# VH-VL binders against b0r0t1r1705to1887, part 39

Target 1, 183 residues: b0r0t1r1705to1887
Amino acid sequence: RLRVLADVSGSMYRFNGVDGRLERSMEAVCMVMEALESYEHKFKYDITGHSGDGFDIELVRCDKVPKNNKERLKVLKTMHAHSQFCMSGDYTLEGTEHAIRELAHEEADEHFVIVLSDANLERYGISPDRFARVLTSNPQVNAFAIFIGSLGDQADRLQKTLPAGRSFVAMDTKEIPQILQQI
Below, E stands for the ipSAE of ESMFold2; O stands for the ipSAE of OpenDDE; V2 stands for 0.75 times the mean of E and O plus 0.25 times the DockQ between their complexes.

## First folded at step 21 (VH-VL; framework fv_ifabotuzumab)

Design ac2 (at its last look DockQ between E and O 0.94; V2 from the best seeds 0.00; counts 0 for: pae E 2.1 > 2)
Fold by ESMFold2, look of step 21:
Structure ac2 (fold): chain C 183 residues (1-183), chain A 120 residues (1-120), chain B 107 residues (1-107)
Amino acid sequence: as target 1 above (183 residues)
Amino acid sequence: QVQLVQSGAEVKKPGASVKVSCKASGYTFTDYYMNWVRQAPGQGLEWMGEINPYSGNTYYDEKFQGRVTMTRDTSISTAYMELSRLRSDDTAVYYCAREGNYGHYAFDYWGQGTTVTVSS
Amino acid sequence: DIQMTQSPSFLSASVGDRVTITCRASQSISSYLAWYQQKPEKAPKRLIYKASTRQSGVPSRFSGSGSGTEFTLTISSLQPEDFATYYCQQYWKYPLTFGQGTKLEIK
């Protein structure tokens, strides 16, 4: 059982014209949906968003995963619209904690949580030490971070802070399918 | 009604060990990290480490690494801190403190404290 | 390690006074700061967390502010029960560290 967390905060919308961050996040979610099509017989998955409105923003339900490009586009349009109108705030730590606790209650052979994030945690006021603790908080849930668009020095510092094998760097979104296969 | 009730005062000789207990009630014990903090006479507060009562995983301040062991027994909602090879400068009040969830870290409830005196 | 330095270490004030205690971190801790009150022979009590969020049951005369490296605790109108020692604490990075304390006494 697999849950993917995506950032749909207002800052993703507001700064997208400057650095393309919302576009990268939407590309990452699209890559996840496409990669898991080749593994749909092995994985039951959903995708949940977090923003200033909270951390339970449903993007993909596990019982109604997208099966074609039209359905995937609807997911991306939902991400875009939500980021445009949501309240300000960041709930990365809270959302990850909630996802891990929720999945621990589900009956499955294995439980996975994957957090799509930016390696600039400190710049966003997110403690790397607290994030690392959250990822390893429940041994029954395999929690991972995929950092998108990260610079080498930032990624190196974060990988040393985060538990070994629990973080991956995707310099662009095209690397995400291979990273998911490693997981 | 959250309560943390600690074991009674201890008097120890240098070189001995002490094990302090902290019994929790009024909440789900395994949902909240437990921390240990000490305070020497007339001094400030000093963080010693934490334990995840769900998993048993710990993280210790480096100055106590190798001398401190934090454990728990989930069946009786009790956390433990053991400090070995005691010295006279380990004389202090030892507190357990519960940490909040969902980004509300820092210590919202404290035990009453356990005085440990180390003297010849 | 992140050093937390409080100012002043000792403060003498009268009932009704407005007092301010400052806490400085040796590096940025964002808003990961808490304030505690400790009376003699008692456990500390959390007053403020996340720099400015007041703990439930704490009187509104207590307020916190700041972000990054400089933080303040303000008591707007000092009451007799407020004479105590106050500590700040960062929880941004391990090891967790406290300021040295500010003892607030009756003038």
Scores: ipSAE 0.547, ipTM 0.815, lowest interface PAE 2.1, mean pLDDT 83
Fold by OpenDDE, look of step 21:
Structure ac2 (fold): chain C 183 residues (1-183), chain A 120 residues (1-120), chain B 107 residues (1-107)
Amino acid sequence: as target 1 above (183 residues)
Amino acid sequence: QVQLVQSGAEVKKPGASVKVSCKASGYTFTDYYMNWVRQAPGQGLEWMGEINPYSGNTYYDEKFQGRVTMTRDTSISTAYMELSRLRSDDTAVYYCAREGNYGHYAFDYWGQGTTVTVSS
Amino acid sequence: DIQMTQSPSFLSASVGDRVTITCRASQSISSYLAWYQQKPEKAPKRLIYKASTRQSGVPSRFSGSGSGTEFTLTISSLQPEDFATYYCQQYWKYPLTFGQGTKLEIK
């Protein structure tokens, strides 16, 4: 059982013109969906988003995963639209915690939570230490963070704070499939 | 209602160990972190460490590393803090404090405190 | 470690007064700041968390503000039961740390 948590907060939209963070996020999600397509027979996965509106925003359901590019695009459009009109706020920690808690109650041989996030956690008021704690909060659930499009320095700092093997840096979204394979 | 009930006052000699208990009720014990904070007489609050009651994972302040051991018994929703090699400056009221979840961090509920006196 | 510095350490005020306590962090802690009230021989009570979110049951006269390194606790109109010691706490980075406290006394 796998859950991917994506940031669809308002800041993603508001600052997309500056650094393309929403586009990167959307690309990342797309890469995830593409990467997981061939493994649907092995595990169930879903994608949820977090924003100021909450931390359980449905993007992809386990029983209805995208089967083609058109369906994937629909997911991305949903992300974009949500980010544009959602309330202000970030629920990275809450969303991660919720994902871990929810998955822990589901029957599966293995449980995975993958958080797609910007390496600029601190800029969003997200404590790396607290995030690390959340990721390791339940031994039954293997939680990981993939930091997308981060500056090298920021990524390195985060890697030092987060438990070894629990965080990955994708300087290019094209690296995400490889990262997923490592998990 | 959420309650944290701690064990009674302790008087110890220097070099001894003390183990304080904190029994939780009114909520799912394993869903919240338990913290320990002490307060010397007339002094401020000092964070000692935390435990994840579900996993048993702990994080201690370096000041107490090697002397403090935090444990829990989930069957009775009880957290324990043991402090060894006691010295006079360990005299304090020791509190257990629950930390919230879902981003509601900090200590929302506290035990009543346990007075530990270390004297020769 | 992040050092938390409260000011003032002691404050005398009268019932009805507006009281402000400040807390400074040695580094940015974003909004990971809590305020506690402690009365003599009692356990601390959380008043504010996330810098400005009031704990359920806490009177509206208590408010928290600030972000980054500077934070304030304000009591808009001091009541007799508000005379106590107040502590700020950061939970941005381990180890968690408290301010030294502000004792609010009756003038």
Scores: ipSAE 0.871, ipTM 0.936, lowest interface PAE 0.5, mean pLDDT 94
ESMFold2 (binder alone), look of step 21: mean pLDDT 93; pTM 0.954

Design ac3 (at its last look DockQ between E and O 0.89; V2 from the best seeds 0.77)
Fold by OpenDDE, look of step 21:
Structure ac3 (fold): chain C 183 residues (1-183), chain A 120 residues (1-120), chain B 107 residues (1-107)
Amino acid sequence: as target 1 above (183 residues)
Amino acid sequence: QVQLVQSGAEVKKPGASVKVSCKASGYTFTEYYMNWVRQAPGQGLEWMGEINPYSGNTYYDEKFQGRVTMTRDTSISTAYMELSRLRSDDTAVYYCAREGNYGNYAFDYWGQGTTVTVSS
Amino acid sequence: DIQMTQSPSFLSASVGDRVTITCRASQSISSYLAWYQQKPEKAPKRLIYKASTRQSGVPSRFSGSGSGTEFTLTISSLQPEDFATYYCQQYWKYPLTFGQGTKLEIK
């Protein structure tokens, strides 16, 4: 059982013109969906988003995963639209915690939570220490963070704070499939 | 309602150990981190460490590393804090405090405190 | 460690007064700041968390503000039951740390 948590907060939209963070996020999600397509027979996955509106925003349901590019595009459009009109706020920690707790109650041989996030956690007021704690809060659930589009320095700092093997840096969204293979 | 009930006052000699208990009720014990905070007489609050009641994983303040042991018994929703090699400056009221979750962090519920007196 | 410095350490005020307590962090803690009230021989009580969110049941006269390194607890109109010691706490980084406290006494 796998859950991917994506950031669809308002800041993603508001600052997309500056650094393309929303586009990167959407690309990342797209890469994830594409990468997981060939493994649908092995595990069940879903994608949820977090924003100021909440931390359980349905993007992809496990019983209805995208089967083609058109369906994937629909997911991305949903992400874009949500980030554009959602309330201010970031629920990275809450969303991660919620994902871990929910998955822990589901029957599966293994449980995974993958958080797609910007390397600028601190800029968004997200404590790296707290994030690390949340990721390791339940040994039954293997939680990981993939930091997208990170500046090298910021990513390195975060990796030093986060438990070894629990965080990955994707300087290019094209690296995400390979990262997923490592998990 | 959430309640944290701690064990009674302790009087110890220097060099001894003390183990304080904190029984939780009114919520799912394993879903909230438990913290321990102490307060010397007339002094401020000092964080000692935390425990994840689900996993048993702990994090201690470096000041107490090697002397403090935090444990839990999930079957009776009880957290324990043991402090060894006691000295006079360990005299304090010791509190267990639950940390909120889902963004409701910090210590939302406290035990009534346990007075530990260390004297020769 | 992150040092939390409260000011003032002691404050005398009268019922009805507006009082403000300040907490300064040695480094940015974003909004990971809580305020506690402690009365003599009692356990602390959380008043504010996330710098500005009131604990359920806490009177509206209590408010928290600030972000980064500067934070304030304000009591808009002091009530008799508000005379106590107040502590700020950061939970941004381990180890968690408290301010030294502010004792609010009746004038």
Scores: ipSAE 0.884, ipTM 0.944, lowest interface PAE 0.5, mean pLDDT 94
Fold by ESMFold2, look of step 21:
Structure ac3 (fold): chain C 183 residues (1-183), chain A 120 residues (1-120), chain B 107 residues (1-107)
Amino acid sequence: as target 1 above (183 residues)
Amino acid sequence: QVQLVQSGAEVKKPGASVKVSCKASGYTFTEYYMNWVRQAPGQGLEWMGEINPYSGNTYYDEKFQGRVTMTRDTSISTAYMELSRLRSDDTAVYYCAREGNYGNYAFDYWGQGTTVTVSS
Amino acid sequence: DIQMTQSPSFLSASVGDRVTITCRASQSISSYLAWYQQKPEKAPKRLIYKASTRQSGVPSRFSGSGSGTEFTLTISSLQPEDFATYYCQQYWKYPLTFGQGTKLEIK
C-alpha cells in the first residue's frame, strides 16, 4: 500500500511564475501515475494533496487510478484549481504524520509513504529535523522523501540525518520513475 | 484529562544511578513523544532527551549521552529516565513532559517533577 | 546548538500593567517557539506554541508574536496570578533549548 503526498498549497500557484514549482509538482505527480501504470495488481496506491485547506485532499483514489491521458490530465487540473483557490497555510509535517498513522492501520504486507517535496524546506518554514523525525516515526511504515530540483543544502543535510535509502533527489522530474523503482 | 505522575524524591550518593518513572493517563501513550527536562535549584530548564513510546527510539542531548537511558513500558503507559554515574551537579528536579503531535511539538503537559539529590 | 536569550531577566510590575518579554534565537527558528509559565515549586505550564498560538485554557491577555530570531510574549493586563517565571523554548533543531528565564515580580 502506497500513498504519495503532493503540495497543492496556494504558494505553489502564486510562485509558479517565478520558479515553476507548481508545474514541477504536477509533472512529478504525472510521472508517478505513469510509473505505477500496469502495477495495480502489485500496488494499491493513492495520491493525496496538502494545502492550507488540509492534508487529505484527494487527487487519486486507490480504486479509481487514471488509465489514460485524459484521466491523468483531470488529476493535474484538480491540482491547479485547488492551489489557485485554497486557504493559505502549510501542512507538510501534519500531512506526512497523518498519512503514516493511517497507513499503519491498513492491512497490507508493506506500507509506503512517499512525500514529493521542494528541497528548500527551511525557506518554507519546515524544520528539516522535524521532517526527518516524522519520516522515521513508525517502523511499520516505510516513509520516503523525493526532493525535486537542485535547490537547497537542506536535502543534503536531511539525507545525512536519515538512514540510507530514505530520501532521494530528483534533479529533473524525469528521474522520478527510476527513483520509484528503487523504493 | 491528560495526567503525568512521576515517582517520588530520591537521595543518592555520587557514582550511583537513579531511575525516575512517569506514568501517563488520559491519552494514548504511544501517540506522543515523551521528553525529560531537568532544573537545578534556582536555575533554568535543561532539555535532556526524548523517546518515541511506540518504537522505543531515543534522542539525547550530547551533555547526557552515555549517562542517560530513556525507556518505556507500553503495557502500563510508563516512561523511565535513568541517569548513571551521578555527580553533585546532577541535583535537580527532573520532569517528564509530553510533546504534542501533528506539527505541535512543544510540551503541552508536564509531570509534577521528581527531586533527585546527590550528596556526598 | 541554538542559544535562546531572554530579556529582561527580571521584571517588576503592578497589577493591570502591560508587560512584554523578548526572546532572541542565535539563528532562525521560523515560528518553532513556545512560551512556558512556571510558578515556585510547580511544573512549567505551556502558554503559547508556534510563536503565536495560545494553548487552550490560557487567558486571552497572553499573546505571542514574532518569527525568525526575535519573539515577544505580551501580557496585556497583568493579574495577581501572573507573577511567575517565564521561559521561551525553541523546537526547530536538536538539541531543544530554553531561554534563561524572566522572573516577573510584584512591584
Scores: ipSAE 0.565, ipTM 0.835, lowest interface PAE 2.0, mean pLDDT 83
ESMFold2 (binder alone), look of step 21: mean pLDDT 93; pTM 0.952

Design ac4 (at its last look DockQ between E and O 0.93; V2 from the best seeds 0.00; counts 0 for: pae E 2.1 > 2)
Fold by ESMFold2, look of step 21:
Structure ac4 (fold): chain C 183 residues (1-183), chain A 120 residues (1-120), chain B 107 residues (1-107)
Amino acid sequence: as target 1 above (183 residues)
Amino acid sequence: QVQLVQSGAEVKKPGASVKVSCKASGYTFTDYYMNWVRQAPGQGLEWMGEINPYSGNTYYDEKFQGRVTMTRDTSISTAYMELSRLRSDDTAVYYCAREGYYGNYAFDVWGQGTTVTVSS
Amino acid sequence: DIQMTQSPSFLSASVGDRVTITCRASQSISSYLAWYQQKPEKAPKRLIYKASTRQSGVPSRFSGSGSGTEFTLTISSLQPEDFATYYCQQYWKYPLTFGQGTKLEIK
């Protein structure tokens, strides 16, 4: 069982013109949907979002996964619309912790949580130490972070803080499918 | 009613060890990190470390590394802190403190404290 | 280690007074800041977490503010039961650290 978390906050929309962060998040979600399309028989997955409005924002339901480019585009349009109108708060820690706790109760051979984020955790008021602890908080849930197009010194420091094998850096969103296969 | 009840006062000689217990009630013991904090007479608060009661994983302040061991018994909802090779400056009140979750990581419930006196 | 410095260390005030205690962190801790009250021979009691969120059951005369490196606890109208020692605590980065305390005494 697999849950992927994406940032759909208002800050993602507002800063997208500066650093492309919303587009990278949308590309990452698209890559996840495409990478997992042929493996639906082995994985039950969903994709949830977090923003200033909350941390349980449903983007892809496990019983309604997109099957074609039109349906995937609808998911991306939902992300864009939500980010445009929502508050700018970031709920990465709360959303990750919620996902881990929720998945721990589901029946499955293995439980996976994958967090799509950038390395600007401290600038968003997210403690790297607390994030690392959340990722390893439940041995029954394998939690991972994928840092997308992150600043060099922030990404390097974060990987040193996070548990070995629990974080990955994707300088380009096209690397995400390969990273998912390593997990 | 959420409650943490600690074991009674201890008097020890230098070089000995002490093990303080903290029994939890009124909540799911394994859902909340447990922390240990001490306070020397007339002094402020000093964090010692934490334990995840679900996994047993611990993290200690460096000044206590090698001397402190935090454990738990989930069957009786009890956390333990053991401090070895005691010195006179380990004389303090030792508290267990529960940490919240979902961003509420400060200590919302404290035990009553256990006085440990180390005297020659 | 993040050092937490409270000011003042000692404060004398009268019932009804407005009191302000400040806490400074040696580096940014965002809003990962809590305030505790401790009376003699008692365990600490949490008043504020996330810099400004009041614990349920804490009187509304207690308020917290600040972010980054500078934080304030305010008691708008002191009551007799408010004379105690107050501690700030950061939970942004290991090791967790407390301020040295502010003793609030009756004038």
Scores: ipSAE 0.535, ipTM 0.826, lowest interface PAE 2.1, mean pLDDT 82
Fold by OpenDDE, look of step 21:
Structure ac4 (fold): chain C 183 residues (1-183), chain A 120 residues (1-120), chain B 107 residues (1-107)
Amino acid sequence: as target 1 above (183 residues)
Amino acid sequence: QVQLVQSGAEVKKPGASVKVSCKASGYTFTDYYMNWVRQAPGQGLEWMGEINPYSGNTYYDEKFQGRVTMTRDTSISTAYMELSRLRSDDTAVYYCAREGYYGNYAFDVWGQGTTVTVSS
Amino acid sequence: DIQMTQSPSFLSASVGDRVTITCRASQSISSYLAWYQQKPEKAPKRLIYKASTRQSGVPSRFSGSGSGTEFTLTISSLQPEDFATYYCQQYWKYPLTFGQGTKLEIK
């Protein structure tokens, strides 16, 4: 059982023109969907988002995963639209915690939570220490963070704070499939 | 009703150990982190550490590292804090405090406190 | 460690007064701040968390504000039961740390 948590907060949209964070996020989600397509027989997965509107925003349901590019595009459009019109706020911690807690109650051989996030957690008021705690809050759930960032220094700092092996940095979204393979 | 009930007052000699218990009721014990905070007489609050009652994982303030041990018994929804090699400056009221989740962090429920007196 | 400094350490006020307590963090803690009230021989009680979110059951006269490094607890109209010691706490970074406290006494 796998859940991917994506950031679809308003900041993604607001600052997309500056650093392309929303586009990167959308690309990341797309890469994840593409990567997981070949493993649908092995993994039951869903994709949820967090924003100021909440930390359990449905993007992809387990029973209705995208089967083609058109369907994937629809997911991305949903992300874009949501980030554009959602309330202000970031629920990275809450969303991660919720994902872990919910998955822990589902029957599966293994449980995975993958958080797609910007490397600038602190800038968004997200505590790295708290995030680290959340990621390791339940031994039954293997939670990981994939930081999608353009700045290597930010990512390095985060990796120092986060538990070893629980965070990955993707400087290019094209690296995400490889990272997923490592998980 | 959500409540934390701590064990009774303790009087110890220097060098001894004390173990304080904190029994939780009215909520799912394993869903909330348990913290321990102490307060010396006439002084402020001092965070000692936390335990994840579900996993048993702990994090201690470095000040207490090597002397404090936090444990839990999930079967009776009880958290324990043991402090060893006691000294006079360990005299304090010790509190257990629950920390919420989903953004409801910090300590929303406190035990009544346990007075630990260390004297020769 | 993040140092939390409250001001003032002691405050005398009268019933009905507007009271403000300040808490300063040695580094930015975003909104990861809580306020507690403690009465003599009692356990602390959380009043505010996330810098400005009032705990359920806490009177509306209590309010928290601030972000980053400077935070304030305000009691709009002091009531007799509000005379106590107040503590701020950061939970942004481990170890968790408290301010030294502000004792609010009756004038």
Scores: ipSAE 0.897, ipTM 0.950, lowest interface PAE 0.5, mean pLDDT 94
ESMFold2 (binder alone), look of step 21: mean pLDDT 93; pTM 0.955

Design ac5 (at its last look DockQ between E and O 0.92; V2 from the best seeds 0.00; counts 0 for: pae E 2.3 > 2)
Fold by ESMFold2, look of step 21:
Structure ac5 (fold): chain C 183 residues (1-183), chain A 120 residues (1-120), chain B 107 residues (1-107)
Amino acid sequence: as target 1 above (183 residues)
Amino acid sequence: QVQLVQSGAEVKKPGASVKVSCKASGYTFTDYYMNWVRQAPGQGLEWMGEINPYSGNTYYDEKFQGRVTMTRDTSISTAYMELSRLRSDDTAVYYCAREGHYGNFAFDVWGQGTTVTVSS
Amino acid sequence: DIQMTQSPSFLSASVGDRVTITCRASQSISSYLAWYQQKPEKAPKRLIYKASTRQSGVPSRFSGSGSGTEFTLTISSLQPEDFATYYCQQYWKYPLTFGQGTKLEIK
């Protein structure tokens, strides 16, 4: 059982023109959906968003995963529209904690939570120490972070703060399928 | 409803160890980190460390490394803090404190405190 | 370690006064700041977390503000039961640290 968390906050929309962050996040979600298509027999997965509106924003339901490019595009359009119109705020830590606790109660052989994030956590008021602890808070749930388009020095420092094998850097979203295989 | 009840006062000699207990009730013990904080007479609050009651994993302030051990017994919803090689400046009130969740990591519930007196 | 410095260390005030206590961090802690009230011979009680979120059951006369390195706790109309020692605490980075305390006393 696998849950992927994506950032669909208003800052993703507003700063997309500066650093392409929303487009990278949407590309990452697309790569995840495509990569997991070959593993649907092993994984029951969903994708949940977090923004100023909350941390339980449904993007992909586990019983209705997209099967073609048209359906995947609808997911991406939902991400784009939500980020454009959502309330201000960030729920990264809360959403991650919620996902871990929720999956721990579900019936499955293995529980996985993958957080798609920007390594500039400190800049956005997210404590790296607290994030690292949240990811390791429940040994029954295998929680991972994939940092997308991260700045080199900040990404390196953050990877050293997080447990080994629990964080990955994707400088290019095309690296995400390989990273998922390592998980 | 939610409650942390600590063991009674202790008097110890220098060089001894003390183990303070903290029994939780009214919530799922393993869902919340437990912290230990002490306060010397007339002084402020000093964080000692934390434990994840689910896993048993701990993190201690460097000042107490090698002297403090935090444990728990999940079957009776009880956390423990043991401080060894006691010195007179370890005389203090020791508190257990529950940490909140969902971005609320500060200490939302405190035990009543356990006075530990170290005297020769 | 992140040092937390409170000011003033002592504050004398009358019932009905508006009081403000300041807490400064040696580096940015975003909004990872809590305020506690402690009365003599009692455990601390949390008043505020996330810099400005009031704990359920805490009177509305208590409010917190600030982010980054400077934070304030305000009591808008002091009541007799508010005479206590107040502590701020950061939970941004290990080790967790408290301010040295502000004793609020009558007159």
Scores: ipSAE 0.507, ipTM 0.791, lowest interface PAE 2.3, mean pLDDT 82
Fold by OpenDDE, look of step 21:
Structure ac5 (fold): chain C 183 residues (1-183), chain A 120 residues (1-120), chain B 107 residues (1-107)
Amino acid sequence: as target 1 above (183 residues)
Amino acid sequence: QVQLVQSGAEVKKPGASVKVSCKASGYTFTDYYMNWVRQAPGQGLEWMGEINPYSGNTYYDEKFQGRVTMTRDTSISTAYMELSRLRSDDTAVYYCAREGHYGNFAFDVWGQGTTVTVSS
Amino acid sequence: DIQMTQSPSFLSASVGDRVTITCRASQSISSYLAWYQQKPEKAPKRLIYKASTRQSGVPSRFSGSGSGTEFTLTISSLQPEDFATYYCQQYWKYPLTFGQGTKLEIK
């Protein structure tokens, strides 16, 4: 059982023109969907988003995963639209915690939560220490963070704060499939 | 009603150990981190550490590292804090405090406190 | 460690007064700041968390504000039951740390 948590907060849209963070996020999600397509027989997965509107925003349901590019595009459009019109706020911690708690109650051989996030956690008012704690809050659930498009320095700092093996940095979204394989 | 009930006052000699208990009720014990905070007489609050009651994982302030042990018994929803090699400056009221979840951090529920007196 | 400095350490005020307590962090803690009230021989009580979110059951006269390194607790109109010691706490980084406290006394 796998859940991917994506950031679809307003800041993703507002600052997309500056650094393309929303585009990277959408690309990341797309890469995840593509990567998981070949493993649907092994993994039951869903994708949820967090924003100022909440931490359980449905993007992909387990029973209705995208089967083609058109369906994947629809997911991305949903992400974009949500980020554009959602309330201000970031629920990275809440979303992560919720994902872990929800999955822990589901029957599976293994449980995974993958958080797709910007490496600029601190700029968004997200405590790396608290995030680390949340990721390791339930031994039954293997929670990981993939930081997308981070500056090298920021990524290094986060790596030092987060538990070993629980965070990955993807400087290019193309690296995400490989990262997923490592998980 | 959510509450934390701590064990009674303790009087110890220097070098001894003390173990304080904190029994939780009114909520799912394993869903919230338990923290321990102490307060010396006439002094402020000092965070000692935390425990995840679900996993048993702990994090201690370095000041207490090697002397403090936090444990829990989930079967009776009880957290324990043991402090060893006691000295006079360990005299304080010790509190257990629950930390919220879903971004509701900090300590929303406190025990009544346990007075630990260390004297020769 | 993040040091939390409260100001003032002691404050005398009268019923009905507007009271403001300041808490400064040695580094940015974003909004990871809580305020506690403690009365003599009692456990602390959380008043505010996330810098400005009031705990359920806490009177509206209590308010928190600030972000980053500067935070304030305000009591708009002091009531007799508000005379106590107040503590700020950061939970941005481990170890968690408290301010030294502000004792609010009757003038």
Scores: ipSAE 0.890, ipTM 0.947, lowest interface PAE 0.5, mean pLDDT 94
ESMFold2 (binder alone), look of step 21: mean pLDDT 93; pTM 0.952

